# VHH binders against Abasic site processing protein HMCES (HMCES): the designs that were tried, part 2

Target 1, 269 residues: Abasic site processing protein HMCES (HMCES), of Homo sapiens (Human) (q96fz2)
Amino acid sequence: CGRTSCHLPRDVLTRACAYQDRRGQQRLPEWRDPDKYCPSYNKSPQSNSPVLLSRLHFEKDADSSERIIAPMRWGLVPSWFKESDPSKLQFNTTNCRSDTVMEKRSFKVPLGKGRRCVVLADGFYEWQRCQGTNQRQPYFIYFPQIKTEKSGSIGAADSPENWEKVWDNWRLLTMAGIFDCWEPPEGGDVLYSYTIITVDSCKGLSDIHHRMPAILDGEEAVSKWLDFGEVSTQEALKLIHPTENITFHAVSSVVNNSRNNTPECLAPV

## First folded at step 4 (VHH; framework vhh_ozoralizumab_d1)

Design f8 (from d13 with Y102F)
Fold by ESMFold2-Fast, scan of step 4:
Structure f8 (fold): chain B 269 residues (1-269), chain A 122 residues (1-122)
Amino acid sequence: as target 1 above (269 residues)
Amino acid sequence: EVQLVESGGGLVQPGGSLRLSCAASGFTFSSYWMYWVRQAPGKGLEWVSEISTSGGSTKYPDSVKGRFTISRDNAKNTLYLQMNSLRPEDTAVYYCARTYSFEWSGTYFDYRGQGTLVTVSS
């Protein structure tokens, strides 16, 4: 997972992240650095994307089930990185393999500190290798959307016209991430950056790509992944596995160029 | 400077009880999971207990489950281990630990104290 869509305006995104804390109280996540959020249909590594994380990371004695939403750089910069420019990191930290996450210092250390986050997206893109051609077919991959009287259910067979009306009730894709905090050697603001944990593809996606992001399907999984205060690293890692509760449709090659940022990027072909 | 200082160890007869304490300083104690680990003479480190930031979640290996109870007082920055029905095989140096790994091989403690000796013998 190297490309996502996260295009909702800030207010719509915030409402889409409504949740219950441990005591069942309905809440909206509180923003940090909202000015760094840039909606796009075509998010690539090194850009900022919104993530959810526990309030306890920022406030002593906060309820660890309460959530902050913050834009973070996609591509984890380890706290030990010594250069002044994080783009100079030689290793690709866009994704973190689930099977080696506890073996890699860059991921094991922040994970041990409870630095778990949920990466938000409309969905993600993958490129299918086509037999007999040198071109790849892009697909937009996302949660099945709930049928409503106003928006209806959205699937691969739905018309492009219907896609304009679904965003008010869109169920955001929730991917398991790990973040870290890097202090520039020359001073300045702490950089928050994340990686997306990846697993083997489920049966439904195996013909498109052999890997998929670790998707947290439902509020119970999201809550347990975020709540580092009450859910240990060992228990949280049990949430990391392939999921079949996913759908997709083919999209045009417009998405191939990361500079293209239009609804056409995710519209069904 | 992060410091963990254990106390409460000593000599006790089989079937007896001891309460260990760990005074933490130099970090925001209430924001960290805390652990007790032990090392018996001539053996490796063994995980004994873990506790969540609020104390709402605890876990034990079968070897001590039902006999040992971990607890914490975040207002006092103190971790406790109540040890009941002690056995000769519980004889070990007990360490209060903060770690970034769920594996207790010793190499993954970011901090541990000096330890307190518990001897279970007649």
Scores: ipSAE 0.250, ipTM 0.667, lowest interface PAE 5.2, mean pLDDT 86

Design f9 (from d13 with Y100W W104S)
Fold by ESMFold2-Fast, scan of step 4:
Structure f9 (fold): chain B 269 residues (1-269), chain A 122 residues (1-122)
Amino acid sequence: as target 1 above (269 residues)
Amino acid sequence: EVQLVESGGGLVQPGGSLRLSCAASGFTFSSYWMYWVRQAPGKGLEWVSEISTSGGSTKYPDSVKGRFTISRDNAKNTLYLQMNSLRPEDTAVYYCARTWSYESSGTYFDYRGQGTLVTVSS
């Protein structure tokens, strides 16, 4: 997973993240640095994406089941990185393989500190290799969506009114991530950056791509991944596995160029 | 400069009890899971107990379950292990650790103390 869509306006995104804390109280996540959130249909590594993380990361003695939502840089910059410019990092930290997460220092150290986050997206894109050619077919991959009377189906023949309403009740894709905090050696704001954990593709996606992000399907999985205060690293890692509860449709080549940022990027062909 | 300092070890007879303490400094103790791990003479490291940040969740292997109790005092930055009904096979150096992981490639701590020796013999 190297390309996502996360285009919802801040208020719609916030409501889509409504949750219950450990005591059963209904809550909305509290924003940090909301002005750094940049909606886009076509997000690539090094851009900022919204993530959920535990309030306990920011406030001593906070209830670890309470959630913050914050934009973070896609591409984990380890806390030990000594250069002044994060773009000088010599290796790719866009994704972290589940099978080596406890072997690589860049991921093992923040994971041991409970720096687990949930990466939010409308969905992600993958490019299917076409047998016998060098062409690739892009697909938009996302959770199955509940159809309501007020929500339209996503289709080329849908009216503009129906298309506009599909996002009102969109179920966001929730991907397991690890983040770290980097302090610039010359001073300045702490940089929060993340990586997405990847697993082997499920059966349903195997014809599109051999890897997929580790998807946390449902509030129980999301809450356990985030709650580093009460859920150990070992227990949280049991949530990291392929899921079959996913759907997809082919999209046009418009998405291929990361500079294209329009609804056409995820529209069915 | 994270520091973990264990104390409370000693010689005890089978069936006896000991309480180990671990004084933590140099980090926000209340934000970390804590672990007790032991190493018996000539053997590898063995996980003994773990405790969540608030102390609300604890876990033990079958070898010590019902006999050992882990607890913490976040106001004092101190971790405890109450050991009851001690057996000769509990003889080991006991370590307080901030992170514990068993990997196919080995055992990992980010920080552990120097250890405290517990000897169970007549």
Scores: ipSAE 0.051, ipTM 0.544, lowest interface PAE 7.0, mean pLDDT 86

Design k1 (from d2 with Y102W)
Fold by ESMFold2-Fast, scan of step 4:
Structure k1 (fold): chain B 269 residues (1-269), chain A 119 residues (1-119)
Amino acid sequence: as target 1 above (269 residues)
Amino acid sequence: EVQLVESGGGLVQPGGSLRLSCAASGFTFSSYWMYWVRQAPGKGLEWVSEISTGGDITKYPDSVKGRFTISRDNAKNTLYLQMNSLRPEDTAVYYCARGEDWYGEFDYRGQGTLVTVSS
């Protein structure tokens, strides 16, 4: 996974993340650095994306089931990185394979510290290699959404007007991530950055791409992944597997250029 | 440290054959899809072939389909490309590559091996 859409305005995104804490109380996640949130239909690595993480990461005596929402840099910068410029990392940390996560120092160390987060998106994009050509067909991939009264499901046959109306009740894609905290050697603010854990594609996505993000399907999975105070690394990793509860449709080549940031990027063709 | 080291390139006549090898180290080779990509003089990178972790799924563009065969030996951490019926337009530096391909990105690729097809 190397491209997402996360375009909801801050207030809409916050309401979409309503949750229940361990005591059953309804809550909205509390923002850190809300001014760094930049909604976009076309988010690439090195840009900031919103993630959920446990309040306990910031506040020593906090209930570990309470959630913070914060923008983090996509592309994990390990805490031990010694250079001044994160862009000089010689390896790609956009994604982290589930099968080797405990073998790679860059991921094993923050995971051992409970630095688990849930990466939020409208959905993600993948490019299918077309048979007989080096051209690629982009697809927008997302959770199945609530049925509208006028149509059975959201898809390529739906009008732009139907798509516009679904955002008020859109079910955000919730992807398992690992984050780390890097303190610049020359001083400055601590950088929070994340990677998305990946797994083998489910049967439904195998014709598009051979890998997919580890999707946390439902509040129970999201809650257990975030709650590093009560859920061990070993138990949390049991949540990391492919899911079939996903849908997709083809989109136009407009999305190919990461500078394009319009609804056309995810509109069905 | 991830390393991919290609070998087997050289000068060959049109219609000839070459077998490329890629020795992988520093990672669990059997857990990754592997790729061959090439770059012809003055051109961009072109996908040549891909192979699943177990070797049971392979894919090729029409330009090489039926002429090239990708294979792997997980016990030896080695990737192969058998190239038959070579054409002048196959002249390129060939790279062994690993990683999740999301629109032109690979985690790692080797330094490449030059294949020249000329009379």
Scores: ipSAE 0.012, ipTM 0.301, lowest interface PAE 8.2, mean pLDDT 86

Design k10 (from d2 with E105S)
Fold by ESMFold2-Fast, scan of step 4:
Structure k10 (fold): chain B 269 residues (1-269), chain A 119 residues (1-119)
Amino acid sequence: as target 1 above (269 residues)
Amino acid sequence: EVQLVESGGGLVQPGGSLRLSCAASGFTFSSYWMYWVRQAPGKGLEWVSEISTGGDITKYPDSVKGRFTISRDNAKNTLYLQMNSLRPEDTAVYYCARGEDYYGSFDYRGQGTLVTVSS
């Protein structure tokens, strides 16, 4: 996964993340650095995206089931990185393969510290190679939404007005991530950055792309992934697998250029 | 350490054939889509072929479709490109590449093998 949409205004995004803590209390996640949230239809690596993480990462003795929402840099900068400029990191940390996560120091170390997060998006983009041409067909991939589940489609057949209307109650895509905290050697604010864990594509997506993000389908999976105070690394990793509970539609080549940030990026074609 | 080592390039007459090989090591070869890409003198990189993890899906641009065949042997960690009916415009350095998990890039590429098609 190397391109997402996360365009909801902050208030709408916050309400879409309503949850219950361990005691059954209804809550909204509390923001850290809300001013760093930049909505976009076309987010690429190195930009900031909102993630959910346990409050216990910030407050000693906090209930580990309570959630913070914070913008983090996409592209994990390991805590041990000693250069002054994160862009000098010699390897790509946009994604972390599930099959090698325990073998790579950059991911194993923060995972051992419980630094699990849930990456939020409207959905993600993948590009299908077309036979006979060097062109690829982009697709927008997302959870089934209420209208689709009620025997109606939210895709190429829908009018633009109907497509726009569903954002008020959009079910956000929830992807399993690992984050780390890097302290600049010369001082300054701690940098929080994340990677998205990837798995083999499910059967439904295999014709589009061979890999997909590890999607946490439903609040039970999201809660267990975030709750590093009660759920061990070994137990949490059991949540990392492909899902078939996903839908998609073709989009125009407008999305190909990451500088394009308009609703046309995800509009059905 | 990920390594991709290409071999099989050389000088060939127009209409001739060559078979390229790529020996992969340092990763689980059977878990990755693999690619052949090429760079002609003074040109950018051009995608030549791709193959799924099990070898059942292959794709080609029109410029080589019907002439080139990509294949893989997961037991031997080896990728192949059979090139038939070669043309002068196929002259390029050919690279074996491992795909990234996202569009438009690959995370590892070999050092390449030169294919020259000339009379």
Scores: ipSAE 0.033, ipTM 0.492, lowest interface PAE 6.5, mean pLDDT 87

Design k11 (from d2 with G99D)
Fold by ESMFold2-Fast, scan of step 4:
Structure k11 (fold): chain B 269 residues (1-269), chain A 119 residues (1-119)
Amino acid sequence: as target 1 above (269 residues)
Amino acid sequence: EVQLVESGGGLVQPGGSLRLSCAASGFTFSSYWMYWVRQAPGKGLEWVSEISTGGDITKYPDSVKGRFTISRDNAKNTLYLQMNSLRPEDTAVYYCARDEDYYGEFDYRGQGTLVTVSS
């Protein structure tokens, strides 16, 4: 997974993340650095994306079931990284294979510190290699959405009003991530950065790509992944597996260029 | 450290054959899909072939299908590309590549081996 869409305005995104804490209290996640959130239809590595993480990471006595939402850099920069330029590690830490997460120091160390996060997106993009051609077909991949009279289909023929109403009740994709905190050796602000854990593709996606992000399907899985105060690393890793509860449609090659940031990137072709 | 070392390239006449090898080290070779990609002079990277972890699934573009065969030996950590009926248009630097899930792009590839098809 190396390209996502996360275009919702901050208030819509926040409401889409409504949750219950351990005591059953309804809550919205509290923002850190909300001004760093940049909505886009075409998010690439090195850009900032919103993630959910436990409040306990920031407040010593916080309830570990309470959630913070914060923009983090995509492309984990390990805490032990010595160089001043984080971009030198981008390709090695955009994704973290589930089968090597306990073997790679870059991921094992932050995982041992409970640095689990949930990466938020409208959905993600993958490029299908097709028999007989060197051109790849991009697809937008996302949770099945609840269809109502108002939301209708997400087809190319939908009116602008219907398109906007779909997003008001969009179920965000929730991907398992690991983050770390890096202090620049020459001084400056602490950098929070993340990687997306990947697994073998499910049967439904195997014709598009052989790998997929580890998707946390539902609030129980999301809560257990985030709650590092009550859920051990060993128990949390049991949540990391392929899921079949996913859908997709082919999109235009407009998405290929990461500088393109328009609704056309995810519109059905 | 992940290393991929290609060998077997050279100068061949049209219609000839070459067998490329890639020695992999620094990772669990049997757990990764593997790829051959090439870059002709002045052009971008072109996907040539891919193979599943167990070798049960292989894919090729039409430009090489029926002429090239990808295979792997997991016991030897080695990837192969058998190239038959070579054409001048196959002239390129050939790279062994591993896909670490980034866009479906290749986050590791070797230094490459040059294949020149000329009379």
Scores: ipSAE 0.251, ipTM 0.650, lowest interface PAE 3.6, mean pLDDT 87

Design k12 (from d2 with E100D)
Fold by ESMFold2-Fast, scan of step 4:
Formats: structure tokens, sequence, C-alpha cells
Structure k12 (fold): chain B 269 residues (1-269), chain A 119 residues (1-119)
């Protein structure tokens, strides 16, 4: 996974992340550095994306089931990295394979510290190699959305006013991530950065791409992945597997250029 | 340490057949998509075939479709390429390659095996 959409305005995104803590209390995640959140239809590695993580990472006495939402850099910079510029890291940490996560120091160390996060997106993009051709077909891949109608005022089939309404109740894609904290050698703010754990593609996606992000399907999986105070690394890793509960549609080549940031990037063709 | 070792190349007459093998070690072979790629003399790498982790999905370019068949034996950590109706333009070094997490790319390839199709 190397390209996502996360375009919701901050308030809509926050409401989409409503959850229950361990006591059953309804909550919205609390923001850290909300000014660093930049909505985009076309997010690439090295940009910031919102992630959920346990409040206990920031507050000593916090309930580990309470959630923070924070923008983090996509592309994990290990805490041990000694250069001054994170872009000088010699290996790609955009993704972390589930089968080697405990063998790679860059991922094993933060995982051992409980640095698990849930990466939020509208969905992600993959490029299908079409049989017999050099062309690649991009697809937007996302959770199946619940379609419920209220009041008979939908309007015409070609009503563009209804396009914005689809996002009001959008079910965000929730991907398992690992993050780390890096202190610049010359001083400055701690950098929080993440990687997305990947698994083998499910049957439904295998014709598009051979790998997929580890998707946490439902609040039980999300809660267990985040709750490093109560859920061990071994138990959390049992949540990491392919899922069939996913859908997709083909999109235009507009998305190919990461500088293009318009609704056309994810619109069906 | 990841290793991919190709074998089965050789000289064959036009219209003939060859079967290439690739022995994989140092990783969980059954968890990776696998590729065959080739490089003809003086040309760049050309994608020849790919196969899913379970072997149920295979893809080919039009240049070899219907003539080549990719397969795998996960119990033996081995990848195969059955090549039929060989043509002089199939002359190339054939490489076994392991798929990475990036679309259309691989992170490791073997040393290659030479296939020469000549009368």
Amino acid sequence: as target 1 above (269 residues)
Amino acid sequence: EVQLVESGGGLVQPGGSLRLSCAASGFTFSSYWMYWVRQAPGKGLEWVSEISTGGDITKYPDSVKGRFTISRDNAKNTLYLQMNSLRPEDTAVYYCARGDDYYGEFDYRGQGTLVTVSS
C-alpha cells in the first residue's frame, strides 16, 4: 500500500472516529497537533496522515482504551536513526510485512514498546497490471458502505449536491500500523512516524494487487490493536490477516500523479 | 538470506519446449507472489509471467500467452515455467524474481538461466 485518500474535514473525520472506551462511555478521540492534518484525495509516503493511538502513550495515568488522533509522517523513522534528515534513511519503511515484523529491528523495537496505531483513510489505491498490456489500471479500495435512506428527498440520479452527503456517514478504512518516535540529533520536536502492516491479498483483491494492508475490521479489532496496556504483542498480532470485507472500483489515471488532489482521484470511471 | 536459483535453460530448436525451475530459500516462499522475467541480448528486463501465493492466479503478456505456463510447488519451495512452441525471439536469460509490497516490482532476483532458441 503506497497511496491513500483521507480528505474529510477535521470535524467530519473526528465524528467518524466515535468509539466506546472500556467502561462503555461514548467518546470522540482527542486531537494532538490538529494543525498538521491536511485533507487530501491523494496521500503519498512522507506526507502526514491521521492515526489513532492509545492515550496512555501521552498521559501516564490514562485509561489505555481512550484514544488520541494525531497526524504522523508516513514512513517510519526508527528511534535509533542517527542522521539529521529522515529522508536519508536507506531503506523504505512505508510498509511492514506481517511475516517479518518480528525479524526487522525497525519494527520489532517499537512494537515491543506497544507503539501500535490505526491508520485512517477514506480508502487506498492500487494499480492493476492488466494482462497483455503495459497499462496499469488504478483502483480505489475501501470498506463496503452502509446505504440507508431517510426521507424521500434524494433528487435526480445526476444530482451533484448528493456527492458531499456520501461522506457524512462514510465508514473509514482502519489499517494496522506501527509507529515510532524519533528525536532529531540537533534538537527540535519529536517526529512521530508510522508504517502500514501488509498481508497477502484476499481473494477479492488478488487480481488487482498481490499485497494488501492489514485491515482491522470492526471496533473489537481496532480496540484490541490500540490497547497496548491490556493486549500483548502476541495477542495483537493475531488480528493481522487478510480480510474479504472490502470493495473497490476503477478510477482515472488522474490519481497517478501524487500532486493531483481532487475528487476525480477516487471517482468511478 | 534470500536465495533464488534458476535451472533448466539450454539450447532448443524453434518449436521446441523447455521447463525452467527456480529453487527458493531463506524466506517463506508460500507467502510471496513470484515472477519470471527475461532479458534478451542488448535489451532491458521484460516481464514474462506472475503467479499468486496459492497458484490460482496467473498472468502473462500477449508475447507468451498460450505458449508459457507458470506454476509453483509450495511444499518444495519451487517455481516453474513450462515453455512450449519456442521462437528465436524467446532467446534470453530468464530470471526468477520475488514480489515485493510494491505493484509490478520485485525485491530479489536470481542469477538467471540462459535459453537459446536456434536452428
Scores: ipSAE 0.028, ipTM 0.449, lowest interface PAE 6.4, mean pLDDT 86

Design k14 (from d2 with G99Y)
Fold by ESMFold2-Fast, scan of step 4:
Structure k14 (fold): chain B 269 residues (1-269), chain A 119 residues (1-119)
Amino acid sequence: as target 1 above (269 residues)
Amino acid sequence: EVQLVESGGGLVQPGGSLRLSCAASGFTFSSYWMYWVRQAPGKGLEWVSEISTGGDITKYPDSVKGRFTISRDNAKNTLYLQMNSLRPEDTAVYYCARYEDYYGEFDYRGQGTLVTVSS
């Protein structure tokens, strides 16, 4: 997973993240650094994306089931990194393989501190290699969406008019992430950065790409992943597996260039 | 789809003031950091000011700090630049711009409004 769409305006994104705390109280996540949220149809590594994390990470006596939403840098910079410039990190930390997460220091250490987050997106992009050619076919991959004015979920044949209207009730993709906090050795603000955990592709996605993000399907999975105060690392890792509850459609090559940031990036072709 | 329309430029004497406006449409204005940039005749683009989504954070280069004030009205989808103590070196076309932080560049700007400071 190396490219996502997260274009919803801040107010729409916040409402899409409505949740229930441990006591059954309906809530919206509280923002940290909302000014750093930058909506885009075409987000790449090193950009900021909104993530959900437990309030307990910021407030000692907070209910661990209460949620903060914060923009974080995509590409985990470990807390132990001693260079002054995060771009000097020699490791690709855009994704973290589920099968080796407990063996790698960059991920094991923050995971041991309960630094689990849920990465939010409209969906993600993958490029299918076409046999016998150098061409790659991009696909936009997302949760099945609930009915609005059209029957069922959004399909590949939907008109641009129908796509414009679906965003008010869009079900955001919720991906399991690990974050860390890095303090610049020469001073400055703490950098929060994340990685997306990846698993083997589900059967339905295997013809497009061999890996997929670990998707947390539903509020129970999201709540357990975030609640590091009540759910141990070992229990949380049981949530990390492929899901078949996913849909996709082909998109144009406009998305290939990460500088292109228009609705055409995710429009069906 | 995305449109930014600047207004308020004109001819002004050194030491004078102007207020620029930018009407934004086609996107959720309140979700974006907004910028003023300028281009003097024969020169490149120069950053003039930036403002956070809620208007609580503003930044300026030393060349205009203390003289220019950026502000926004999210209910009206409008960005403003109050320019005081204008100098001949402030003569430029002023552009309203939207910025996506992962690009490191402005993804949209308006047509511009000309500000001429001369005696």
Scores: ipSAE 0.000, ipTM 0.099, lowest interface PAE 16.0, mean pLDDT 84

Design k15 (from d2 with D56S I57S)
Fold by ESMFold2-Fast, scan of step 4:
Structure k15 (fold): chain B 269 residues (1-269), chain A 119 residues (1-119)
Amino acid sequence: as target 1 above (269 residues)
Amino acid sequence: EVQLVESGGGLVQPGGSLRLSCAASGFTFSSYWMYWVRQAPGKGLEWVSEISTGGSSTKYPDSVKGRFTISRDNAKNTLYLQMNSLRPEDTAVYYCARGEDYYGEFDYRGQGTLVTVSS
C-alpha cells in the first residue's frame, strides 16, 4: 500500500468515525492538529494522513477506549533517528510486513510502547502488473459499501446529485498502523509518523497485487487494535491477517501522477 | 544488513546468451518477491522480470518475453536471470531488486552488473 484516497472534508470525516466508548457512549474522536489535515484523492508517502489512536497516549489517566484523530506523516521516523531531516532516513518505512514486525527495531520498539493506530482512507490504490506489458492497470480498493438511499456504492451512483451523497455515509477503510514519536535533535515539535502493516493478499486481490494492508474489519477489531491499555501487543497482533471483505474497480491512469488530485482518480472506467 | 550482489554481466554479441546471478543476504529471501530491473545509458529504470516467493509466478514485459527467464533458489538465497537471443537494445546495467509491499517500489537493489550487447 503506497497510495490512498482520503478526500473527505474534516467534518464529514469526523462523523464517519463515530464510535462507542467502553461505557457504550456515542462519541466523535477529538482532533489534534486539525490544520495539518489535507484532503486528497491521491495521497502518497511523506504526506500527512488522519489516524485514530487512543486518548491514553496523550493523557495519563484517560480512558484507553476513547479516541483521538490526528494527522500523521506517512513513513515512520523511528524515535532513535539522529539526523535533523527525516527524508534522509536510509530505509523505506511506508509499510511494515506483519511477518517481520517483531524483528525490526523500527517497528518492534513503538509496538512495545502500545503505539498502535488505525489509518483512515476512502480506499487505497494498487497497480496490476499485466503479462507482456510495462503498463500497469490501477485499481481503487475499498470496503463494500452498504446500499442505502443515501450512500450506495461508487458504482451505484446514477446521477451527479446522487454521486455527491455517496460520501455522506461512506464506510472508511480502517488499516492497522504503527506510529512513533520523533524529537528533532535541534528542537521543535515532536513528529508523529506511521507505517501501514501489510499482509499477504487475499484471494480476491491476488490478481491485482501480492500484498495488501492489514485491514481491521469492524468496530470490534478497530477497538481492540487501538486499546493498548487493555489489549496486549500479543493479542492485538492476532487481528493482523488478510481479509476477503473488500471490493475494487479499475480506474484511469490519471491517478498514476501523484500531483493529480481530482475525483477522476477514483472514478470507475 | 540487507545485501544484494549481482554477477554474470559482460560483453556479448547479438544473439548471444548470459546468465545473471544475485546473491542475497541479511533477510529471509524466501519471503520476498524478487525483481530484475535495468537502466540503459541515459534512460530511466525499466522493469524486466518478477518472481513470486515460491517461484510459481513470473511476469515479463513484451520486450523480453520468450527471451529472458527469471528463477530462484531459495535454499541458496540466489536469484537468476537467463538471457537468450540478446539484442543491442538490451545493453544496460541490470539490478537485482527486493520487492516492497506495494506495486512498483523496491526497497533494496544491488550495485548492478553491466551487460553490453555489441559486435
Scores: ipSAE 0.000, ipTM 0.323, lowest interface PAE 11.5, mean pLDDT 86

Design k2 (from d2 with Y103W)
Fold by ESMFold2-Fast, scan of step 4:
Structure k2 (fold): chain B 269 residues (1-269), chain A 119 residues (1-119)
Amino acid sequence: as target 1 above (269 residues)
Amino acid sequence: EVQLVESGGGLVQPGGSLRLSCAASGFTFSSYWMYWVRQAPGKGLEWVSEISTGGDITKYPDSVKGRFTISRDNAKNTLYLQMNSLRPEDTAVYYCARGEDYWGEFDYRGQGTLVTVSS
């Protein structure tokens, strides 16, 4: 996973993240740094994306089941990084493989601190290698949506107008992430950055790409991943596995250039 | 430390064959898709072949399909490229590469091995 869409306006995104805390109270996540949220149909590594994380990370004695939503840099910068410029990190931290997460210092350390987050997106893009050519076919991959008259099910034959209507009550993709906090040596604001955990592709996606993000399917999985005050690292890692509850459609090559940021990026071809 | 070390390149006449090897270390080789990519003099990187973790899925561009065969030996942590019916346009430095979990990225590649196809 190295390209997503997260285009919803801040208020729509916030309502899409409505949840129930441990006490059964209905809540919306509280924003940190909302001005750093930049909606886009074509998010690449090093850009900011919204993530959910436990309030307990920011507020001592907070209920660990309460949620904050915050934009974080995609591409984890470890707390121990010594350079002044995060772009000089010598290794790629866009993704973290589930099979080596406990072997890699960059990921094991923040996991030990409970720094689990849920990365939010409309969906993600993958490029299928086509046999016989150097060309790749891009696909937009997302949760199955509630089907209604002018929203829900998306197909290749859908018009742009019908595509726009489908965002009403869109179910956001919820991907398991790990974040860390880096303090610049020169001083300045703490940088929050994340990586998306990856697993082997499910059977339904194996013809498109061999890897997929670890998707947390449903509120129980999301709650357990976020609640580092009650759920140990060992228990949380049991949530990390391929899922079949996913759908996709082919999109045009417009998405290939990360500078293109229009609805055409995810429209069915 | 992740290392990929290519070998087997050399000078060969058109129509000849070469077998490239890549010795992998520092990671669980059997858990990664592996790639061969090449760079001809004055050109950009070109994808040559890819292989699934178990070796059951292989893919090639039309430029090498039917002539090149990628394979792997997970017990030996070694990737291979059998190149037959070589053409002058196959002249390039060939790199063994470990892919990122998304398009457009190789997180590691070796130093490369030069293949020259000429009379």
Scores: ipSAE 0.045, ipTM 0.524, lowest interface PAE 6.4, mean pLDDT 87

